# Ledger of designs, part 4: VH-VL binders against Large ribosomal subunit protein bL21 (rplU)

Target 1, 133 residues: Large ribosomal subunit protein bL21 (rplU), of Prochlorococcus marinus (a2c733)
Amino acid sequence: MAEKPAAKPKAAAAKAEAKDQSDSYAIVEASGQQFWLQPNRYYDLDRLQAAVDDTVTLENVLLIKDGKNDTTVGQPYVKGASVELKVMDHRRGPKIIVYKMRPKKKTRRKNGHRQELTRVMVQSISIDGKALS
Short names: E, the ipSAE of ESMFold2; O, the ipSAE of OpenDDE; V2, 0.75 times the mean of E and O plus 0.25 times the DockQ between their complexes.

## First folded at step 1 (VH-VL)

Design liv6 (framework fv_livmoniplimab; at its last look DockQ between E and O 0.05; V2 from the best seeds 0.00; counts 0 for: pae E 9.3 > 2, placed apart)
Fold by ESMFold2-Fast, scan of step 1:
Structure liv6 (fold): chain C 133 residues (1-133), chain A 122 residues (1-122), chain B 107 residues (1-107)
Amino acid sequence: as target 1 above (133 residues)
Amino acid sequence: QVQLVQPGAEVRKPGASVKVSCKASGYTFTDYYIDWVRQAPGQGLEWMGRINPSGGSTKYAQKFQGRVTMTADTSTSTVYVELSSLRSEDTAVYYCAREVYYDSSGYPFDYWGQGTLVTVSS
Amino acid sequence: DIQMTQSPSSLSASVGDRVTITCQASQDISNYLAWYQQKPGQAPKILIYDASNLETGVPSRFSGSGSGTSFTLTISSLEPEDAATYYCQQSYSTPLTFGQGTKVEIK
């Protein structure tokens, strides 16, 4: 007996993505929730009151990992750290519940109520004015 | 079930305009962008633009700017693409496609209409 | 605009063969690349989104890999119904752009 045949191709593909993705990230706190954010990635957050193309800066940064495996942990926040987000669009989209600080791979959409969401692009993560690679 | 229904064919003369429809069903019409992609006979896929049916905001590829207009009618769950000043090289299958809103994903298309063949011929 | 270069333009293979198609982006698109299958007379059908995520209902013999500027679609064991043209699409930024397509024919 083996696991479902589809699981192995998905696992191999996920491993390839992880290898090729930026390993720099920040964990930030906003509205009582924690978010795992990587540079040059889209995230769908609860509705923000910023206009499309505006920049939103998050300063409550709990942890930063540089792609060189240098990790800075806050007490509780990393001093001088910030994450710049660009607002891409506002949507009332399918209900996708993100309960974890790590973004999840999705292979399906869930039914149910719609959420008001804002799509953002992580423009930069910086500590003391130095952007992560 | 999600469906995007398009007419099979439209014929126009050079210099005319054509308006192609795409009727959506099986989901909340205003939750997803609809994009238009065309394909000339024997050629590849070419993105023309997108419309947000909620509010009607649009974004067009530069090549079509000034000739293309996209609209949405929420009462009938129908999107339209109108292309003016038609030339023979506009002969193509015109597809509407739903831009999926997966969690933190890019802008892929999960459902496509069957396409409308627009023939521009004198 | 982000240019997508796909190779090969066509290939011919036998049932059971492993088939690989590549796609190059002219700039870093992170992992935001989709793969589509198009059979003659039909609309394209999504196979893979975000480089490596298999769409629901797509056979497990299809897989995608890559990030940044270099991407691959693999069919691990070709079936007769896989004869089609395959397109990559950068789903990173507008204008959205497609590769020229790879036609897969069965000998």
Scores: ipSAE 0.302, ipTM 0.742, lowest interface PAE 3.4, mean pLDDT 84
Fold by OpenDDE, look of step 2:
Structure liv6 (fold): chain C 133 residues (1-133), chain A 122 residues (1-122), chain B 107 residues (1-107)
Amino acid sequence: as target 1 above (133 residues)
Amino acid sequence: QVQLVQPGAEVRKPGASVKVSCKASGYTFTDYYIDWVRQAPGQGLEWMGRINPSGGSTKYAQKFQGRVTMTADTSTSTVYVELSSLRSEDTAVYYCAREVYYDSSGYPFDYWGQGTLVTVSS
Amino acid sequence: DIQMTQSPSSLSASVGDRVTITCQASQDISNYLAWYQQKPGQAPKILIYDASNLETGVPSRFSGSGSGTSFTLTISSLEPEDAATYYCQQSYSTPLTFGQGTKVEIK
């Protein structure tokens, strides 16, 4: 039985609404993965070295789409592009059971893994300091 | 043990107001949101809103805006929901529930009150 | 508002049957989905959180899957005590919304 992790109390911070207000999006590289990010949406990234409520800026932006405007594709990154993230929480992913067996050595290991994650909210996507609408 | 305790039932006439209490215990009261969810007889669940007992900030469903007021008393660890201008359609079981918005496990509503039946009848 | 649509609205199955309930969101809600079980005269009880995580104390015959807009609750082998109404709920944005419910009856 996976022990229910102790619930961390939430600070008095208001819940941000994920509003699909914009057709704008960015593809960013973070934690060795690519993410499709939209403003005012929440995403789980690998553990960031930031505190809750901190703002983190991602600069490895691969692609930006600004509404009805043309798509800007970076080589490899879009110059001047950035995504501002607010750290919402540090979380653990689901427990993954890793079973390793060495047949000849009659050794069996069963390990549980929980990926450390950081939930972030996309505050803004910007190019050259100008936020996309 | 975490508990949310509500009164059993309330009866009101149309046009009146009802105030339902939810007494929390077994945890730090100000660390969690309390949400109100109602359920009309034989119907589904409807979210009414939430309150942050820390500071008293509220978020209401648009449907109830102007008629609903949520308050928290930290001294008694009690949350209240008041619904005014009652209609027959407001007849329902009203639940308070503890919301875990941000934690390591990602639980939404982990504990519920037993519910309060509010009957609106002439 | 995000609309949650469950299917089916009701079903009847025999003990030991595999039961599947689906929930569709009107927009991408990532994994911000929970499943609840409600028995008559009781408050809802959480079964699954974050789309696929089993709540502590919930039997392993319950499982959740899906992400984005399509989600599934599965009971691998239905037990008599599983007769209840099940609800999905999104917590992606306010207002929080529930599916209309699925009533599971035992034949």
Scores: ipSAE 0.017, ipTM 0.692, lowest interface PAE 6.8, mean pLDDT 87
Fold by ESMFold2, look of step 2:
Structure liv6 (fold): chain C 133 residues (1-133), chain A 122 residues (1-122), chain B 107 residues (1-107)
Amino acid sequence: as target 1 above (133 residues)
Amino acid sequence: QVQLVQPGAEVRKPGASVKVSCKASGYTFTDYYIDWVRQAPGQGLEWMGRINPSGGSTKYAQKFQGRVTMTADTSTSTVYVELSSLRSEDTAVYYCAREVYYDSSGYPFDYWGQGTLVTVSS
Amino acid sequence: DIQMTQSPSSLSASVGDRVTITCQASQDISNYLAWYQQKPGQAPKILIYDASNLETGVPSRFSGSGSGTSFTLTISSLEPEDAATYYCQQSYSTPLTFGQGTKVEIK
């Protein structure tokens, strides 16, 4: 077993969301993962350096659905598409116990670890500068 | 290479305004915030505010609210800070700095301009 | 606003001495802390990010530690070129704020 170097925290699944009846959404790529983002909902992403109240723009948009209209699929990205996020908070996820197996029998050391997360609110999903509904 | 280039010096009278430029190169200009930090002679660093070049959104430190304006010109990859109603206390070196985001292993100000000395004297 | 308080405001030490500078945040900022070195007539230069990570090209005699509200920059063996002013800075929340600085002089 090789010791894994200090790695960036993986993105957490969406932890909580505001109730929203919008059918618009975007699928974006960030940090090698895909996120299904809807307007006026919040998500817990891997730690971002952006400060609380900053706006972060995601431009690697793989797919956009505009309400009940047809879906736009990127090649690989939808040209002119973006998702704007507002940073709400920086937090830590649930504690995860990491074991390092020792060569001697019946010995284990428990090391607590928590994923660093940034909570964001989806402010808008846009294509060519026009927000979707 | 990432570079932030500023003019070396500006001289103004009290009551005037000054507009300092910061030309960025070597990266995607609209992907990063630009912050302005000033330093009075013999003093520490003071954050003035920042601009997101992507939409022109700004946030200013309360102390400068009403006197400071930050703008960005994406066609020239240049950010400006303008400070009005200048006083002798505004004499300082004004730095622009790139603010890192997206990267969980980054740091807030990875690249700095060399600074612009603004002198306010009669 | 998050206040950053450095201690001491200045110090004088001999080459080879271990130098310790502390920085206290007025609230929990996790590890959103950077340390900068500034020499006269120059822009600040980042040394440490995320409280404890050494920037590429910075000598290994520099180290950072701490999290939450209390942070330390250590120079394990002071060199003549380390004479400078050092600043901590939080990036947890706007307004971004710096400590007041610590001037390090060689005796």
Scores: ipSAE 0.006, ipTM 0.600, lowest interface PAE 9.3, mean pLDDT 81
ESMFold2 (binder alone), look of step 2: mean pLDDT 92; pTM 0.940

Design liv7 (framework fv_livmoniplimab)
Fold by ESMFold2-Fast, scan of step 1:
Structure liv7 (fold): chain C 133 residues (1-133), chain A 122 residues (1-122), chain B 107 residues (1-107)
Amino acid sequence: as target 1 above (133 residues)
Amino acid sequence: QVQLVQPGAEVRKPGASVKVSCKASGYTFTSYDIDWVRQAPGQGLEWMGRINPNSGGTKYAQKFQGRVTMTADTSTSTVYVELSSLRSEDTAVYYCARDSGWFGELLGMDVWGQGTLVTVSS
Amino acid sequence: DIQMTQSPSSLSASVGDRVTITCQASQDISSYLAWYQQKPGQAPKILIYDASNLETGVPSRFSGSGSGTSFTLTISSLEPEDAATYYCQQYYNLPLTFGQGTKVEIK
């Protein structure tokens, strides 16, 4: 039992349980991070260079769970898999201390910049053009 | 201009239901969750629940479960809170407030409606 | 539920005074805390989010600090328009919970 609860993640990926929302999901890798994405849910990601209403496709898919049926694990990526995101909005998030040879300690935080975020909707998760059930 | 607009007041008798509206404008309605918070006269703030306007998904405070329903109409950019089986202690100002959305990634409630005073009396 | 406790419940201070309001969480909430200002007859207005980040348009005399279970809101030099009730709120876990409020009055 940890003495202090871990801080909630600030980067993209609410690890929402598939059991609560949907049995289908994809785990995607981008910029050294893993994102647990479910169809028809929105997520806040680090700023994407895309306009509102644009579609962004993610292809570095580590795992796909297709409902109660198939689970496909990548080696390391699932061949032909993709996640289609629709850009919903751009926003500013929590202020971040820029690391330039400075400690990222709470007592030394004085200034920072707001994180730029893009809200996306997961429109589809597909393997070889076939959308999940 | 980002704003949430609510009616000024509602009056109901004990045992009735009330449905309070909150109309959003100036931003993408489906991109932010809406919280409902009430405040009894001279009292503090009490969270009632949250709705995701894109999915219609809701989370309610246990105190209100069974009596509260939150809904969203994307065609009119309006969220609603309905509270049933009203009691005199439900007399309060009911606020809607814009939230960043998902748990653990919240920025607090940055835009508030002006509030609707719901009075429960005979 | 996470219990939020504010201190003091009320205070009276003079214009130009440094005012500090404290908020305690019943468990570690990291930095997931906001501060709100509410004037009579008005909706609350956010001042601080993520414990120490000043909301856009809020005067620089307001500042927040703390993490874990202990948090403070400071008004470095009290102005007449700062007479209001101030609330802390955790957003670490549901249900969202508020402190009971601190009423700040000008002498």
Scores: ipSAE 0.000, ipTM 0.544, lowest interface PAE 12.5, mean pLDDT 79

Design liv8 (framework fv_livmoniplimab)
Fold by ESMFold2-Fast, scan of step 1:
Structure liv8 (fold): chain C 133 residues (1-133), chain A 123 residues (1-123), chain B 107 residues (1-107)
Amino acid sequence: as target 1 above (133 residues)
Amino acid sequence: QVQLVQPGAEVRKPGASVKVSCKASGYTFTSYYIDWVRQAPGQGLEWMGRINPESGGTKYAQKFQGRVTMTADTSTSTVYVELSSLRSEDTAVYYCARDTYYDFWSGYPFDYWGQGTLVTVSS
Amino acid sequence: DIQMTQSPSSLSASVGDRVTITCQASQDISNYLAWYQQKPGQAPKILIYAASNLETGVPSRFSGSGSGTSFTLTISSLEPEDAATYYCQQYDNLPFTFGQGTKVEIK
């Protein structure tokens, strides 16, 4: 086993388009999944019920790291923490292929569907109204 | 049958601008991003940027920021890249490519490519 | 920007040989890596996505492996039509970046 593996959420972090390198981040719980979100980065998430240019606020924040400052861990959620996302666009992704365990010899176990996606930008991460950069 | 069709070669003088088209067919135009990738003669591939045809939103590589503009016309299913203030080092084949959501299972970038447009910048 | 480094820059091999090309990312990109084949005068063609998934219509002699920062493209038995330049590409973060390419020549 690794001596000190990097701590990663059990659920995969949402993919990001890095515009800059920030040491600040939040781990947020949404739809049963954990997401690792950094300010000023774009993420493609499963379709949100929001219009383009709307702001979506996520309040179930499990952890916040404020740059080189102390990390705040939730119990289970960090009190007063929120992440603001701006909806950038909606798109249909390619057909998602889900592979079943123990594929059948002559039966293809690929269930494809078109994923509806929402591109968001993390505008701010805040604790008690104080925004992190 | 997915196709991305680009025009032939273009010649420009240094300081001029060039606008290259990419006409899409065989799929729902607004469901996929289109990226532009260039390749100088004998060199490797260089990503220039991406456009969302549904929103018109764009992302450009820093190297081209301020000189590149990408646009989409949904009525003709055509994407354009315009590069201004041309230099001799902008001589390259310019490709458009279809871009998908990046996903564990089936998402992948650049599943279909245009045939490329050779842009030559020469005095 | 994430730097992609390919090895070797070129190789010569015989038909039937096993060929391996490596690609290293300057940071963890999970499995967000694709491999492309480009023949002279043609656009690149995708071979592999998500590090190890073979694109439809691509011969089974091509395979990809790896995760994190180290990736390999393997051609299990080289065919004459495989003479081409091969590129890896990360799609974890913008800007998307490519390796410098590996030219595969047939002896």
Scores: ipSAE 0.000, ipTM 0.512, lowest interface PAE 13.1, mean pLDDT 78

Design liv9 (framework fv_livmoniplimab)
Fold by ESMFold2-Fast, scan of step 1:
Structure liv9 (fold): chain C 133 residues (1-133), chain A 124 residues (1-124), chain B 107 residues (1-107)
Amino acid sequence: as target 1 above (133 residues)
Amino acid sequence: QVQLVQPGAEVRKPGASVKVSCKASGYTFTGYYIDWVRQAPGQGLEWMGRINPNSGGTKYAQKFQGRVTMTADTSTSTVYVELSSLRSEDTAVYYCAREGSYDYVWGSYEFDYWGQGTLVTVSS
Amino acid sequence: DIQMTQSPSSLSASVGDRVTITCQASQDISNYLAWYQQKPGQAPKILIYDASNLETGVPSRFSGSGSGTSFTLTISSLEPEDAATYYCQQHDNLPLTFGQGTKVEIK
């Protein structure tokens, strides 16, 4: 259902190197958590199923703030809103869930317990295909 | 059977560039990262960087940043490393090596198959 | 960067001897350590990955152990064909780094 706005979002683990400040941001839901994302900033997120330099589009946008003080609140998601992320790099991630062995599969999966992160750059925040400033 | 085929040798003058090829066969080319490792005569192994043949994404060691470029051509299953502004200290055998996991997202960082190496000699 | 230090830098042993090579990482790398064998004029060949997993086709006289920062490669009974330089490599994090190598010579 998710009829009311989710609890206040946790800040993404931001290793922001963009010095330019923007008043625009989006609050996005991923894996039951909320992230506060600004355009043209880098963020470390839990592992994504995407290769380096791939673009990932997030559509579960809970709120968009335009730098002009316009705010659009989702019910629960903002219709037509999306956040485009570019995958910058990642740390190698072992399988957390048990791997099924196949007779002909020559796979050397690593076992280990370490944090799997994907660094992304927020390329754009848009609503109905129009990017925010 | 998995093979990574490299040319045997290249000779360049200081200040020139060299582009070394690595032709892959016997497996799904886009499913595995390829890394480049060099070895100067009588010295140990030095990691230069890696490329994802599926996306073209690269990561380079800081020492080579700005003068190394890695590319992949999926139509020929060939990876390249290009090193510019060559110095005598760049004289080395350059190896391409395949990371061991079928995992084009993360990779596994250890090397299960190696090319036979290309000896790049930089001399006047 | 993670620094990898091997010891000894070289050793000389007889056929049938037990040979031990050690590798130290400057920080915890869990079990993400590989061992490679390199013979003169040849590319390196993987022996061990994830500290203790023997690669397919590698003789059982080779074994690896250790975790965290301290690792060992053991050859239980040295054969003539084992004369080579051995390298450890951390495969935990970028940039990837190798030990300086241990040269194994047979008398």
Scores: ipSAE 0.000, ipTM 0.558, lowest interface PAE 11.6, mean pLDDT 81

Design nez1 (framework fv_nezutatug)
Fold by ESMFold2-Fast, scan of step 1:
Structure nez1 (fold): chain C 133 residues (1-133), chain A 120 residues (1-120), chain B 107 residues (1-107)
Amino acid sequence: as target 1 above (133 residues)
Amino acid sequence: QVQLQESGPGLVKPSQTLSLTCTVSGYSISSGYYWHWIRQHPGKGLEWIGSIYHSGSTDYNPSLKSLVTISADTSKNQFSLKLSSVTAADTAVYYCARDLYSSGWYFDYWGQGTTVTVSS
Amino acid sequence: DIQMTQSPSSVSASVGDRVTITCKASQGISSWVAWYQQKPGKAPEPLIYAASSLQSGVPSRFSGSGSGTDFTLTISSLQPEDFATYYCQQANSFPLTFGQGTKLEIK
């Protein structure tokens, strides 16, 4: 029966680990907004001051959920927590059109604005240098 | 202008590895766009398989586990898909596609598709 | 994974009709949705990106709208060449996912 005890614990651990990885996230404050970020996911954030392929570290972490049901809430930020983002691209979002006619203008004009966004990959979420997933 | 062409075996036996290549013409795969593989099962919708950036960085659909590998050969202007341990469920039309990266994850050019049947 | 649900699954229409197809995301995806047209035996062709931006060369009778979780593709005056299957795709995060498709058939 040497195989029985080793097989059962190992199988259970593998299943628990897989579930933990899918359930981890951080809520981060960036550019005045809150974002829910999961590891190994792409997100579009308000434009970041970084070059494509650079790594950006966000330290204003408001909450971390470890998939083990451990939740750490910041006061206001979780101490030692960080999220590493890889800059994938700078892009334009949908066009925002503001129509405003000024009394002294000859022609009616629409003021068009596009959201400037940075696409990032979440590479890791960590507390005190230890990654969650 | 830009053209994508899939090639590979039309018939694969269960448990073997499916290998497909996409040849790109009129555009260099090293020009900074993502390149994708997408499949369509008979009578069903579209399923994203994975992507590669010209640097070799890859992303795969988790539903395919670790059975999928995508690679690029910039000298031949090609990128390829390998799907290991195929079953009848992998019978599909396989497409390669270019992603217009800066406008979101969007496929602006597609290959014609190649039909793959997994059968003994 | 973000689930994309299209409705209707099929619609029968006549030339000149206004046709509307809806796509719902299981979570917020901002404006990051694309639409494709597929004719039998052919690869999908791009129609719309970023919810409302028309692909170059696509007729102006096609339009897209929506944000967040609810998106719509509209064909304002159906032409014979528009009978096809239409797919939405979320363009927000990996894995990329498609709706089940809407088959537009001749009445």
Scores: ipSAE 0.000, ipTM 0.505, lowest interface PAE 16.9, mean pLDDT 78

Design nez10 (framework fv_nezutatug)
Fold by ESMFold2-Fast, scan of step 1:
Structure nez10 (fold): chain C 133 residues (1-133), chain A 125 residues (1-125), chain B 107 residues (1-107)
Amino acid sequence: as target 1 above (133 residues)
Amino acid sequence: QVQLQESGPGLVKPSQTLSLTCTVSGYSISSGYYWHWIRQHPGKGLEWIGSISYSGSTDYNPSLKSLVTISADTSKNQFSLKLSSVTAADTAVYYCARVEGYSSSWYGDYGMDVWGQGTTVTVSS
Amino acid sequence: DIQMTQSPSSVSASVGDRVTITCKASQGIDSWVAWYQQKPGKAPEPLIYAASSLQSGVPSRFSGSGSGTDFTLTISSLQPEDFATYYCQQANSFPLTFGQGTKLEIK
């Protein structure tokens, strides 16, 4: 028993006509935050407990977009998905204000402080052992 | 190839809200690390207004007394500034700028490498 | 807030001169300094980031140095197109702050 089809059906012709290749990416959850990561790109993340040249594997993957294929959404995590990061450097970066919950009023704004950052290279994004292109 | 362009009203009345939009072309707004708003009062230097990060986190200059809101619209590849309760002191050229963090080079972070041409805003009755 | 103080506020120089502009931070900012050039009626253009890294497309006569609190922008042999106002900016912490600017004028 269903009320109606999916909320946002789309015409196949319009979708095919508008089709451009998009870069592959993963959205991962770490330390209560979500990160948007693409293969073979550098990112500055909150300081990681790892040495330079170490590899870190993230398995709490919320979503994978394979640029030429369909998007896979987790429930809450995509089974068999992982992101492998290589630690490149540790740096002290600009202050970043991060809110654990969305503040509704400006009087509740949290002041930032100096942030310790770790630069990582996204070496691979994979699902069930298959790397994204 | 990458271009930023500010747009909005050239004249705003005191006590109203100033709304400016920065349109990004040749680059996805979701790939930039920070997107900034900067202004320059006539004959003066540069003042940072605020920024929005790739994750949607915002930071504002405390000197603007919480009058600033910055937001992003990834579907339009734009980010915007709202400055409420403007006065003549808000008369300035307003710029938007990018910090590109998704480079394969390990340099290039935290410097504003692409700027819009600037839009002049005059606050008067 | 971190204050950035530039010196000198203005300098007159001739083509071919070596020009040095300094920038002092009110507290330690590691290497998180950028330098910009602004010509009259134009937007600022990036010159240097991370204290010493040259922005792509910027002539090699420009160089940056320093760490901690003291930073320097050097133009090794001034060209006619270099007459402009120069700004330093710290990227260590929010709010981001700029120096007051140094106007480079023809002697």
Scores: ipSAE 0.006, ipTM 0.532, lowest interface PAE 10.6, mean pLDDT 78

Design nez11 (framework fv_nezutatug)
Fold by ESMFold2-Fast, scan of step 1:
Structure nez11 (fold): chain C 133 residues (1-133), chain A 120 residues (1-120), chain B 107 residues (1-107)
Amino acid sequence: as target 1 above (133 residues)
Amino acid sequence: QVQLQESGPGLVKPSQTLSLTCTVSGYSISSGYYWHWIRQHPGKGLEWIGSIDHSGSTDYNPSLKSLVTISADTSKNQFSLKLSSVTAADTAVYYCARLPFYGDYEFDYWGQGTTVTVSS
Amino acid sequence: DIQMTQSPSSVSASVGDRVTITCKASQGISSWVAWYQQKPGKAPEPLIYAASSLQSGVPSRFSGSGSGTDFTLTISSLQPEDFATYYCQQGYSFPLTFGQGTKLEIK
């Protein structure tokens, strides 16, 4: 269920194909998932319990890389580290028909689903109240 | 069906406040979407100014944040831009536009644009 | 701010030509690019979103591709109504930014 710490987690579909990286990022743990988050980036997350324009603070930070290539690894969490997210909007995702395939055998299942999503922007990544540039 | 239309003065004096209004028809601004102001300087590209969403929350371009206010009047289905302390550099065509969501979405409807000249 | 640089700044072409316009982001932006067409005296109109998805009602001769930092807009067989200025736009980070534009002119 949980991704291993050595694995590079994805926060949103937009990250699946990203080749470039910011000088700074954080890997955080929330709701059994790991997210890699960069400052000033948008992410579509499963619906959050927060109002539009609220700031949500994530404190279960597994790893921080600052802009000087310094890396701080948590044990399991980096003490004093936090990521602040600004809630941009709550949207109903499109109704999707999903096909799931296994690597060795192709099994097609058709399920219609809709997702409640929250678009967030990463406002800051900080350690002990000091934001990464 | 959905239409956006800008209105406001075509001439503004330096140091005054520029006020523009976007009237939306065919969709209620309080029902969703993000409603944006974008400008285009003569012979140049497009510059994003800011937005207001269906709940009234605003975001502004940091380069303009201290000078810009965007507001909405849901009873008239309008949203408006105020740009304070204008200079000749604010001479541009001003557009209002709608965005479904940030990220991989596009500005799907635009107003026709209104030309604003800042001159004494 | 993410800088969007378009190339060329202008291109002269004839009806029936294949035209390619490029857009380079100063940092990785995944596939979060839209393309717009603007005719003189008119507002921009969307052509492509999510780097490669064709906007409803846009002719199939238009296509987009790319990811990361390098993006292209292609017109496979230029028509008279396609002479216009084209802009790319990133939706990855605030502030939203546009390329400087590519003017497509009749040869």
Scores: ipSAE 0.006, ipTM 0.566, lowest interface PAE 10.4, mean pLDDT 79

